# Ledger of designs, part 20: VHH binders against StAR-related lipid transfer protein 6 (STARD6)

Target 1, 220 residues: StAR-related lipid transfer protein 6 (STARD6), of Homo sapiens (Human) (p59095)
Amino acid sequence: MDFKAIAQQTAQEVLGYNRDTSGWKVVKTSKKITVSSKASRKFHGNLYRVEGIIPESPAKLSDFLYQTGDRITWDKSLQVYNMVHRIDSDTFICHTITQSFAVGSISPRDFIDLVYIKRYEGNMNIISSKSVDFPEYPPSSNYIRGYNHPCGFVCSPMEENPAYSKLVMFVQTEMRGKLSPSIIEKTMPSNLVNFILNAKDGIKAHRTPSRRGFHHNSHS
Below, E stands for the ipSAE of ESMFold2; O stands for the ipSAE of OpenDDE; V2 stands for 0.75 times the mean of E and O plus 0.25 times the DockQ between their complexes.

## First folded at step 10 (VHH; framework vhh_7pa5_2)

Design w6 (from v3 with T50E; at its last look DockQ between E and O 0.01; V2 from the best seeds 0.00; counts 0 for: pae E 13.2 > 2, placed apart)
Fold by OpenDDE, look of step 10:
Structure w6 (fold): chain B 220 residues (1-220), chain A 123 residues (1-123)
Amino acid sequence: as target 1 above (220 residues)
Amino acid sequence: QVQLVESGGGMVQPGGSLRLSCAASGFTFKDYAMSWVRRAPGKGPEWVSEISWSGGSTDYADSVKGRFTISRDNAKNTLYLQMNSLKPEDTALYYCAKDQSYYFSGTYSFDVWGQGTQVTVSS
């Protein structure tokens, strides 16, 4: 399987979603985060669009979201986030296991996703993700294997302040299992809002306070 | 057993200050957003302030914005509310509250409450 080709295609699809401004229905607004949805063309479910502002540059934000090492510390929706195969500097395969959702009504899901970061002109970065078959990590009886259709993060600079980013997240997830679509639709918007909030808090926490050494110039 | 215990309430004059504390036990405190809620006599509960799990995000009711400051010490499993420029209308029983779910619900639904601490602002 040509993972590089799949990654590039997925990024292109996410870019397409970002450019598509038609047919979105606002389903939730909370804490200056807006969740919209429309019918997915990939499966019988919804494509979600989540928008928020993050007080960090697009480059730093995208790096933060792309890096695997700290993801579990700030993303409270996950219990596992492991890179299982590195393809190149900008592309890897990860194994993700979620926490339970909806007060335990939705059991954890695991995903095998191809993750790719692409940098665009104008300081826009896209981190795309899509589920792939990876023979080394077959489905287990311990978790229900979910499937992510083209998903991604779009990090763009704010026009008014380049130190801030507009974060747009696209989510098309098949949770699979014995779940009613109604439960997913009811719970997903809140989960998406929480993700953005967690990311916002996470990136702040990872800002190493520049030890500005107060050089006390003791001018004696 | 999950428990929240508020303290720091009392009687103060208008313009005065109080600092409330809430000691949490029986759950992983650092994983949950926490809120302060107050109930004045004859009125329903009013949300006052919220703080995210990390403390990186805070929010306030319009009625207390600029006067109250919410904070937390995750190492001590303690939630705080600094109340400045207190007004008679701030008189209420103040509760700390844990969100009903592991995730922030945005609906201000809480599953655990303390017993409350009384704040009285009077001349």
Scores: ipSAE 0.040, ipTM 0.477, lowest interface PAE 2.9, mean pLDDT 90
Fold by ESMFold2, look of step 10:
Structure w6 (fold): chain B 220 residues (1-220), chain A 123 residues (1-123)
Amino acid sequence: as target 1 above (220 residues)
Amino acid sequence: QVQLVESGGGMVQPGGSLRLSCAASGFTFKDYAMSWVRRAPGKGPEWVSEISWSGGSTDYADSVKGRFTISRDNAKNTLYLQMNSLKPEDTALYYCAKDQSYYFSGTYSFDVWGQGTQVTVSS
């Protein structure tokens, strides 16, 4: 499989989502975090856009989001986050297992995702992801294998304060299994708000003098 | 595993028409966007057309716009490409794809692609 070509194409799709201003409908605003959605062109489901402000530079925020070793300490949506194969300093494949959601109504899923970080002009950094087939980690009976269509994070500077980042997240997740569409629609916006809040708390904790650095396996 | 089988290719004169089909199995066809991609001899893949999961949105490469029509029948798990006003430059091996991977090269990209159907436009 040509993972570098897939990674580069996925980054271009996320960049395209970030530039696209049409068709978005706001579905939740809470604690200065805005969640919008529109119909996915990839599958029968939604593409979500989540926006919030993080008081950290884009480079440090993107490195924090890219690192793997601390992910489950702050990302309360996950049980497991393992890098299972490294392509190069900017590209790896990970295996994730989610928590259950909606008071057990959404059972845990696992994912095998290609993850890629790329830096763009204007101090904009994109971490992009897409599910891939990785024969060493086939689907198992322990979890429903979900599928992430092109998704990721866009970290860019706030114009008036470049020490702060505008974080935009795109989520395009096919949960699979038999689920009520209404439970996903009701639950996803709050989960996405909570993700941004947990990332904000996580990066704050890494800035304290008594916590280890958040860049432990990042390129920069 | 996902299986995509293209058919309907053949030899046709310039100005002629062909209808390509892609039979899909191994996944819930109605839930996914689909694409047509072509590869001329000695060249890399070229994206031709895309259709959304419902069929409500379509898109085309400039080189085929107005001449080709993508469609799907979700009840039959089948993707179609109606090709009209065919030109010699449309000669290629045509593939259908589930994930729009037409910019990739190498052997592993074809696990989500069909084997292709040959279209030849000549006198």
Scores: ipSAE 0.005, ipTM 0.247, lowest interface PAE 13.2, mean pLDDT 82
ESMFold2 (binder alone), look of step 10: mean pLDDT 81; pTM 0.809

## First folded at step 11 (VHH)

Design x1 (from w3 with D30S Y102T; framework vhh_7pa5_2; at its last look DockQ between E and O 0.06; V2 from the best seeds 0.00; counts 0 for: pae O 9.3 > 2, unsure alone 64.9 < 65, placed apart)
Fold by ESMFold2, look of step 11:
Structure x1 (fold): chain B 220 residues (1-220), chain A 123 residues (1-123)
Amino acid sequence: as target 1 above (220 residues)
Amino acid sequence: QVQLVESGGGMVQPGGSLRLSCAASGFTFSSYAMSWVRRAPGKGPEWVSTISWSGSSTSYADSVKGRFTISRDNAKNTLYLQMNSLKPEDTALYYCAKDQYTLFSGTYSFQVWGQGTQVTVSS
């Protein structure tokens, strides 16, 4: 399969979600973070939009979200985040394993996702993802293989202060297995608020390397 | 702690060949894709090639496709780059990477784990 074409198409779908103002219902507002949802056109479930402000430029924020090295140190929703192949400098395939959700009611899932970063005019950057079939990494009996429909991050400058970013995240996850929609609806909004808060904390630690070594010199 | 030790660089004439090696330790080598990245004098880092975690898939930058071959030996925790038909533009310091890197503002960078190995192609 042509992973580059899939990646470009997925980015266009995420850009489309960012431009679409119709049908969104606010489901949570907390700590200046807004979570909205509407029915997915891809599966029986919801498409979520999460919006918050990050005190960092769009370019640096998008680079931070794209890099893989420290992902599990700040993203508390994950056990594992491994790059398993790279297509080019902007495009890779990752394997992720989630933590349990909903006080153990949702067991860990694994995902094989194609991830792509694209930089746009106006200092807007999009990281887009969707699950793909990667034959050398088939599902295993250890985890339910979930499926991420087109999803991602849109990082753009704040109008009043372009050194700060407006972060919009789209999430469209099919958990698979036997789950009631009410469990997902009860837990997803809070998990999405927490993701934004944890990203804020992660990018602050990136700036203060005495606690975290984001840039370290490998020559002594 | 992650350790990557590059070797196999040297001076060659245009059209020559070199084989780079990277000895890895401090992580589960066979769980990750591995990459080669190079830095030419006066230029920023450039992605060269990646091999998938199992070794079954490879990818190459357009500038090296057809001339370079990436491979790995997961039993020996070693990554290789066979470089054929070398050109002066291939002159650079070559690093292997676990492919965990930070990008800043319009540049591609990688987390440096080793010292690199110098490749110099000149007549």
Scores: ipSAE 0.468, ipTM 0.786, lowest interface PAE 2.3, mean pLDDT 86
Fold by OpenDDE, look of step 11:
Structure x1 (fold): chain B 220 residues (1-220), chain A 123 residues (1-123)
Amino acid sequence: as target 1 above (220 residues)
Amino acid sequence: QVQLVESGGGMVQPGGSLRLSCAASGFTFSSYAMSWVRRAPGKGPEWVSTISWSGSSTSYADSVKGRFTISRDNAKNTLYLQMNSLKPEDTALYYCAKDQYTLFSGTYSFQVWGQGTQVTVSS
């Protein structure tokens, strides 16, 4: 499998989403974060567009979002985020496992995603992600394997303040399993808002080299 | 088949030093972050250190920080752990592993690990 080709294509798709300003329905606005959605063309579900402002430059923000070691420290929606295979300096495969959602009604999902960072002119950076098959990490009975269609983060400078970035996140995820679409639609916007909030908190915290407190839980 | 073979363990006095090695085969070593984990008698596995695929990033457990140094030679498919100022509490079976971790829970899981090398620190 040509992962690099897939990555490049995914980035282009995300760029396309970012340029498409039509047909979005606002589904949630909270704490200066806007969640919009439209029907996905990739699957029977929604493509979400999440917009927020992050108090960091696009370059630093994109690096922050791209760094695998940091993701688990701030993204509270995940219990695992590991780079499992490095393809090149800009591309890797990661394994993610979510927390349970919706007061435990949605069990954790795991994903194998191809992640690619692309830098554009004008200080715009895109971190794209798409689920891929990776033989070293086949689906297991422990988790329901979800599937991310082309997703990504678009980091752009704020014209008013170059120290700030506009963050646009695109999400179109098949959670799979026995989930009602209604539950997903109801819970997803809040989760997406929380993600942005967590990122804001995370980027702030990351400015201070904090000791990665690995709390040892003894595997019994 | 993925294989990891640890070596370099032994018995040392407190304050002594050891250098562990892990020979990797059966996968593209240079494409994966690698970790050391240890298991003391009667205790669960404890994460020790991780190094990125390129070696440019390293992390350490608080218990070993400043004393241990993780490194790698991708040309040799080898992972290293330099252990200085060893303490009795460092006594454990040490494993090298392909890295998988959960920071919030402190849980460390590994896709593949070796048979381990015994480190004993005793006066």
Scores: ipSAE 0.009, ipTM 0.264, lowest interface PAE 9.3, mean pLDDT 87
ESMFold2 (binder alone), look of step 11: mean pLDDT 79; pTM 0.795

Design x2 (from x1 with W53G S56G; framework vhh_7pa5_2; at its last look DockQ between E and O 0.49; V2 from the best seeds 0.00; counts 0 for: pae O 6.6 > 2)
Fold by OpenDDE, look of step 11:
Structure x2 (fold): chain B 220 residues (1-220), chain A 123 residues (1-123)
Amino acid sequence: as target 1 above (220 residues)
Amino acid sequence: QVQLVESGGGMVQPGGSLRLSCAASGFTFSSYAMSWVRRAPGKGPEWVSTISGSGGSTSYADSVKGRFTISRDNAKNTLYLQMNSLKPEDTALYYCAKDQYTLFSGTYSFQVWGQGTQVTVSS
């Protein structure tokens, strides 16, 4: 499997989502975060668009969002976030395990995702993610294996203030298992809002390390 | 407590070989991918190689591909880097890192990494 090709394609798809401003339905607005959705073309479910403003530069924000060492410290939706294989400097495979959702009604899911970081002109960065098969991490009985269709974070500068970023997150996840689509639809928007809030809190608490060499995180 | 201790560095002539070791403790070693990262003087950190927990998958930076080999002995909780055909450009402090690391605009952040072992390639 050509992971790099898949990663590049995924990034392109996320870029496409970001450019597509039609057909989105606002499903939730909270704390200056907007969640919109439309029917996914990838599966029988929704593609979600989440928009918020983060008080950090795009470069630092993008670095922060997928900092493997720190992700677990601020993303409260996850219990595991591990890089299991690096393909190159910008691409890796990650194993994630979620927390339970909806007051325990949704059991944890695990994902094997190909993650790709791409920098665009104009200081826009996209971190894309898509589930892939990785033989060393087959599905297990411990968790329901979910599937992420092309997902990602788009970090763009605010024209008014380069120290701020517009963050757009795209999510289209098959949770799989015996879940009612209605439950997912009801719970997902709040979870997505919380993710952005957690990111805001996280970036404040754990600012991206200086561009000086190695940063050793105290979180072990 | 998670600990990583690198060893095996030294000074070699161009074309020489070194084998680095990293002793890991404080976690289930076989459950985590491990990586080597290096930092050359005046340069940012550079990813060198990664090996999956089982050892079944490996990846290399283009700069070292074909010359370096990453391996592990899970029974000994040890990570290795066989470095052949060494070049002056390989001179760096080499770090062993647990799977939790990220590139930050040319730099790396690790949740856990060692003190490093110095590799110097010079005639």
Scores: ipSAE 0.017, ipTM 0.381, lowest interface PAE 6.6, mean pLDDT 88
Fold by ESMFold2, look of step 11:
Structure x2 (fold): chain B 220 residues (1-220), chain A 123 residues (1-123)
Amino acid sequence: as target 1 above (220 residues)
Amino acid sequence: QVQLVESGGGMVQPGGSLRLSCAASGFTFSSYAMSWVRRAPGKGPEWVSTISGSGGSTSYADSVKGRFTISRDNAKNTLYLQMNSLKPEDTALYYCAKDQYTLFSGTYSFQVWGQGTQVTVSS
């Protein structure tokens, strides 16, 4: 399995979703956050787009979203987010386990995802993901193994205030198991609004780098 | 509570070899991928190599591929790095790490808990 080629292809698909203006239907607008959807071309279900403004630079926002060690402290949808293998400096495989939601109607799923970060023109950073097979983490009876089709985050500067970011998130999740599509369709828009709100709270609360970490500022 | 103790560094000539060790405690070692990272003089930390929890999958930075070999002994809670064909640019403080990430802004943050072990390659 050529994980780097898969990662590069996935990033191209997410970039394409971000450029595609056709066929989106707004399904929720709340607290200046807009959720849109359209039919997925990958599975029987929806591709979701959620957009909001984050008071943080694109570089710091993408770092915040990419890091593994602090993810579950702010992402209330997850129990576990662990890197299980690294392909190179920009590419790793993670194992995620979701919380239950819809008042327990949706039991936890786990995912094995390839994650890739890339910088584009205009200070736009994309973190893209797609489920892959990883021999050390086969499906188990503890969780329903879900599947993420190409998805991720697009972090770009606001035109009028480049110290602030426009965050666009694409979600294309096949939950699997015996679960009605209508429960997903009724629940997902609110969950996506909450994701953006929780990320904003997380960024505000988490400003200090780890005292055990190393850093190099290449800004100069 | 997590402790990582690196050893095996030293001074060698170009073309020489060293084997680094990392003794781990305070966590279930076999459940986690482990990495070697290094910090050269005047540079930020650089990812070198990663091995999966079982040891079944390995990966390497392009700068060391073919020369370095990562391995682990889960019964001894120990991570290794065999370094062959050493070059002056391999001179660095080498750390073992659990749970790592890379900040895209050119700042790297690795979750390291040890003091590192110095490798110096010079004539």
Scores: ipSAE 0.317, ipTM 0.687, lowest interface PAE 3.7, mean pLDDT 85
ESMFold2 (binder alone), look of step 11: mean pLDDT 80; pTM 0.805

Design x3 (from w3 with Y102K; framework vhh_7pa5_2; at its last look DockQ between E and O 0.04; V2 from the best seeds 0.00; counts 0 for: pae O 13.4 > 2, placed apart)
Fold by OpenDDE, look of step 11:
Structure x3 (fold): chain B 220 residues (1-220), chain A 123 residues (1-123)
Amino acid sequence: as target 1 above (220 residues)
Amino acid sequence: QVQLVESGGGMVQPGGSLRLSCAASGFTFDSYAMSWVRRAPGKGPEWVSTISWSGSSTSYADSVKGRFTISRDNAKNTLYLQMNSLKPEDTALYYCAKDQYKLFSGTYSFQVWGQGTQVTVSS
């Protein structure tokens, strides 16, 4: 499987979503975050568009979102986030396991996703994700394997302040299993808002150099 | 091949200190959070600490909070654990691992770990 080709295609699809301004229905607004949805063309479900402002430059924000090592520390929706295979400097495969949702009514899902960061002109960056088959990580009985259709983060500068970013997140996830669509629709917007909030908190935490004073015990 | 090699263990008296090191190879070290896990005799593995890829974020088990400090040198591909005020209960084989900690469940799954370094705290 040509993962790089898939990654590039996925990025293009996300770019397309970002350019598509028609047919979105606002389903939730909270804490200056807007969640909109429309019917997905990829599966019987919704494509979600989540918009928020992050107080960080697009470059730094995208790097933050792309880096695997910190994801588990700030994304409260996840219990596992591991890079399982690096393809190149901009592309990798990750294994993700979610927490239980909806007061335990939705059991954890795991995903195998191809992640790709692409930088565009105008200081826009896209981190795209799509589920792929990866033989080394087959589905297990421990978790229901979900499927992410083309998803992604679009990081763009704010016109008023380049130190801030507009973050647009696209999500179209098949949770699979015995879930009623209604439960997913009811719970998803809040989860998406929380994701943005967590990202905001996470990136702030990364800015603060832990003033942990290296007390150089100068043993004279 | 991913390799993790722990060192720095030993025998110390209660209240003593040790510094553990973990040399990492075979992967992009600065792309992964790293963790310390320990296994005491007769007990299951216990998560000790995790540090983000950049070192900007750290977390600790309640049992070691305030006593242990996790750090890393990405230029040297090395993970550290400074252990102060050691207690007999800290006696265990200590492992370094790639980010395998399940933050909210308090559990972890090891994909890659080293051979471990023995820490013994005894009067």
Scores: ipSAE 0.000, ipTM 0.256, lowest interface PAE 13.4, mean pLDDT 87
Fold by ESMFold2, look of step 11:
Structure x3 (fold): chain B 220 residues (1-220), chain A 123 residues (1-123)
Amino acid sequence: as target 1 above (220 residues)
Amino acid sequence: QVQLVESGGGMVQPGGSLRLSCAASGFTFDSYAMSWVRRAPGKGPEWVSTISWSGSSTSYADSVKGRFTISRDNAKNTLYLQMNSLKPEDTALYYCAKDQYKLFSGTYSFQVWGQGTQVTVSS
């Protein structure tokens, strides 16, 4: 399997979602964060778009969202976020396990996702993701294996203040199992608002620039 | 608490071979991919190679393909790098890393890394 080709195709699909202005229905606006949805072309369910402003440059925001090192410290939707293979410096495969949602109505899922970061013209950076088959990490009886269809983050400079970013996130998650679409539709918009708020809090909490690097341990 | 200890570096002639080791502790080693990263004098870090969590898949930077072989022993919590046909441009401080990432700045962010092991290739 050519993971790099899959990653590049997925980035193109996310770029396409960001350019597409048709068919979006606003389903929630809260705290200057807007969630929109439309029917997915990939599965019986929705493609969600959520957008907000992050007071951070696109490069630093993109680096923050791409790194895995402290993902679960700020992403309150996840129990586990582990890199299980790396294709190159811009491309890796991760295993994630979600928290339960909707007062336990949505039990934890796990995912095996290909993640890819790319810079585009105009200082626009895209982190794209898609579930892939990774035979050495098969589904287990402990979790329902979900499937993320093309999804990701588009980080671009805010026109009036390029030191700030417009963050657009696309979510296209097939939860699988015995779930009604109405439970997902009722729950997802609020969860997406919270994701943006948690990402904003997470990047604010880090005072050391990403260019410096960091580690939390040293040699014995 | 989490620790990585690199060893096996040294001085070798061009064309020589060297085998690096990385002893890991304080985390579930076989849940993660592991990588080698190197820092040459006067340059920023460069990704060298990654091995998948189980050891079944590997990837390499173009500059080392065909010369370096990454491996792991999950029972011993140890990562290895076999380096053959060494060149002067391979001279660097070599680190093993969990969850290392190249940033747009060219700097790497690491969850955990050690102090590294020096490899010097000179005539």
Scores: ipSAE 0.433, ipTM 0.781, lowest interface PAE 2.8, mean pLDDT 86
ESMFold2 (binder alone), look of step 11: mean pLDDT 80; pTM 0.810

Design x4 (from q01 with G53W G56S Y112V; framework vhh_7pa5_2; at its last look DockQ between E and O 0.01; V2 from the best seeds 0.00; counts 0 for: pae E 2.5 > 2, placed apart)
Fold by OpenDDE, look of step 11:
Structure x4 (fold): chain B 220 residues (1-220), chain A 123 residues (1-123)
Amino acid sequence: as target 1 above (220 residues)
Amino acid sequence: QVQLVESGGGMVQPGGSLRLSCAASGFTFSSYAMSWVRRAPGKGPEWVSTISWSGSSTSYADSVKGRFTISRDNAKNTLYLQMNSLKPEDTALYYCAKDQTYDFWSGTSFQVWGQGTQVTVSS
């Protein structure tokens, strides 16, 4: 499987979503975050568009979102986030396991996703993700394997302040299992808002150099 | 201080059209989703429409869907509501609202800052 080709295609699809400004229905607003949705063309479900402003440059924001090492520290929706295969500097495969959602009504899901970061002109960066088959990580009986259709983060500079970013997130997830579509529709917007909030908190925390106070224990 | 000033209301016959405007000041208009809310006589506030801060997404109450169009000009700090095919049931005081929270399933929570503009649909 040509993972690089898939990654590039996925990025293009995300770019397309970002350019499509028609047919989006606002389903939730909270804390300057807007969640919108439209019917997915990839599956019987919704494509979500989440918009927020992050007080960080697009470059730094995209790096933050792309880096695997920090994801588990700020993304509270996850219990596992592991890079399982590095394809190149801009592309990798990750294994993700979610927490339980909706007061335990939604059991954890795991995903195998191809992640790709692409830098565009105008200081726009896209981090795309799509589920792929990876034989080394077959589905387990412990978790229901979900499927992410083309998803991604679009980081762009704010017009008013290039030090800030417009973050647009696209989510197109098949949770699979015995879940009613209604439960997913009702719970997803809040989860998406929380994700952005967590990202905001995470990136803020990342800026603050841990003043490791060198307590010079002057052993007099 | 946050200010919202609604205008464009009036009296129209059924089937008529109106365009409402809301001039916003005292906050970064382009950073907030905005909504129209209306209050009919003897009724509680009713959500009418919401538009995202970018203008890329909109929502409408079922009662106005297909007839009303929400839009915004961030450069002018102005929110609009084009109302077509007006019905007597649309008679209300219309408010521009800065959205704090909106949920499709649970409803909306917003702070109304303006005085409203009266829309009367009467034959």
Scores: ipSAE 0.443, ipTM 0.778, lowest interface PAE 0.9, mean pLDDT 91
Fold by ESMFold2, look of step 11:
Structure x4 (fold): chain B 220 residues (1-220), chain A 123 residues (1-123)
Amino acid sequence: as target 1 above (220 residues)
Amino acid sequence: QVQLVESGGGMVQPGGSLRLSCAASGFTFSSYAMSWVRRAPGKGPEWVSTISWSGSSTSYADSVKGRFTISRDNAKNTLYLQMNSLKPEDTALYYCAKDQTYDFWSGTSFQVWGQGTQVTVSS
């Protein structure tokens, strides 16, 4: 209903960002990872685009990025990542809590986000997200409630080697609270490079565990 | 150490009812959405129902909507599935799952933590 329609619209917005080649300013290049930005049309702040190559197929990469259980083991930007409701097999609501950033200058935020996964032509898989109002999970005094405007991951085959993925990530986060835009502009590009590097590390670790079918987690 | 123990399965005639339970331990039960997933013979896993972390929101697969009711008791760390108007196609091994996502493209599915409980509806 409302959530599914919101999810589908958000995916279309991320697809639009991925097709848009104009107005991007490169703000960091490191270890073959490129971070670009332009002014957001959603809030006073930036829309970021980060691009890198992941040595994994688009299907496996998107499954890895969609899974909730392993997220905090590799995503060093988060301390909490919990599914708080599922709408259907490709749509859920999560609660996230970030680490502090900029040497404590940016305190942890929490988010209530709607997450959606969809396959497109050309073996392109998109995981899209945006913050939503979920009345049973109101803001608390423990954290500043941030807001993610349409954002997500675009996983597509690398042209020269289709067993590898081109990963494009869009980030459009309104941190809220009393923060200077210059602090965010100075810290976000490095954080986004680190995200790609941490995802690469996580995928290497993920290759050891089985991810097929139902598994009984046997112990003793 | 996450542990989920399903129970309450059995044999019923078409049109009958069963109530499944899932005892949870090894994690903060009330922090997560909980789901029921089933696997029929010769078929892959099928998502059945999810209840939100607080219990205020529920969702159901089309095949069970109106017949099944998911609930939870966060004080007892227990998840339930009330199954009414059972049909032969509901015959399956039923599992509960915490904070579970579906591996959408790779052909894998909900991570399973318990042995499941068998439901058999004789036609």
Scores: ipSAE 0.421, ipTM 0.771, lowest interface PAE 2.5, mean pLDDT 86
ESMFold2 (binder alone), look of step 11: mean pLDDT 80; pTM 0.806

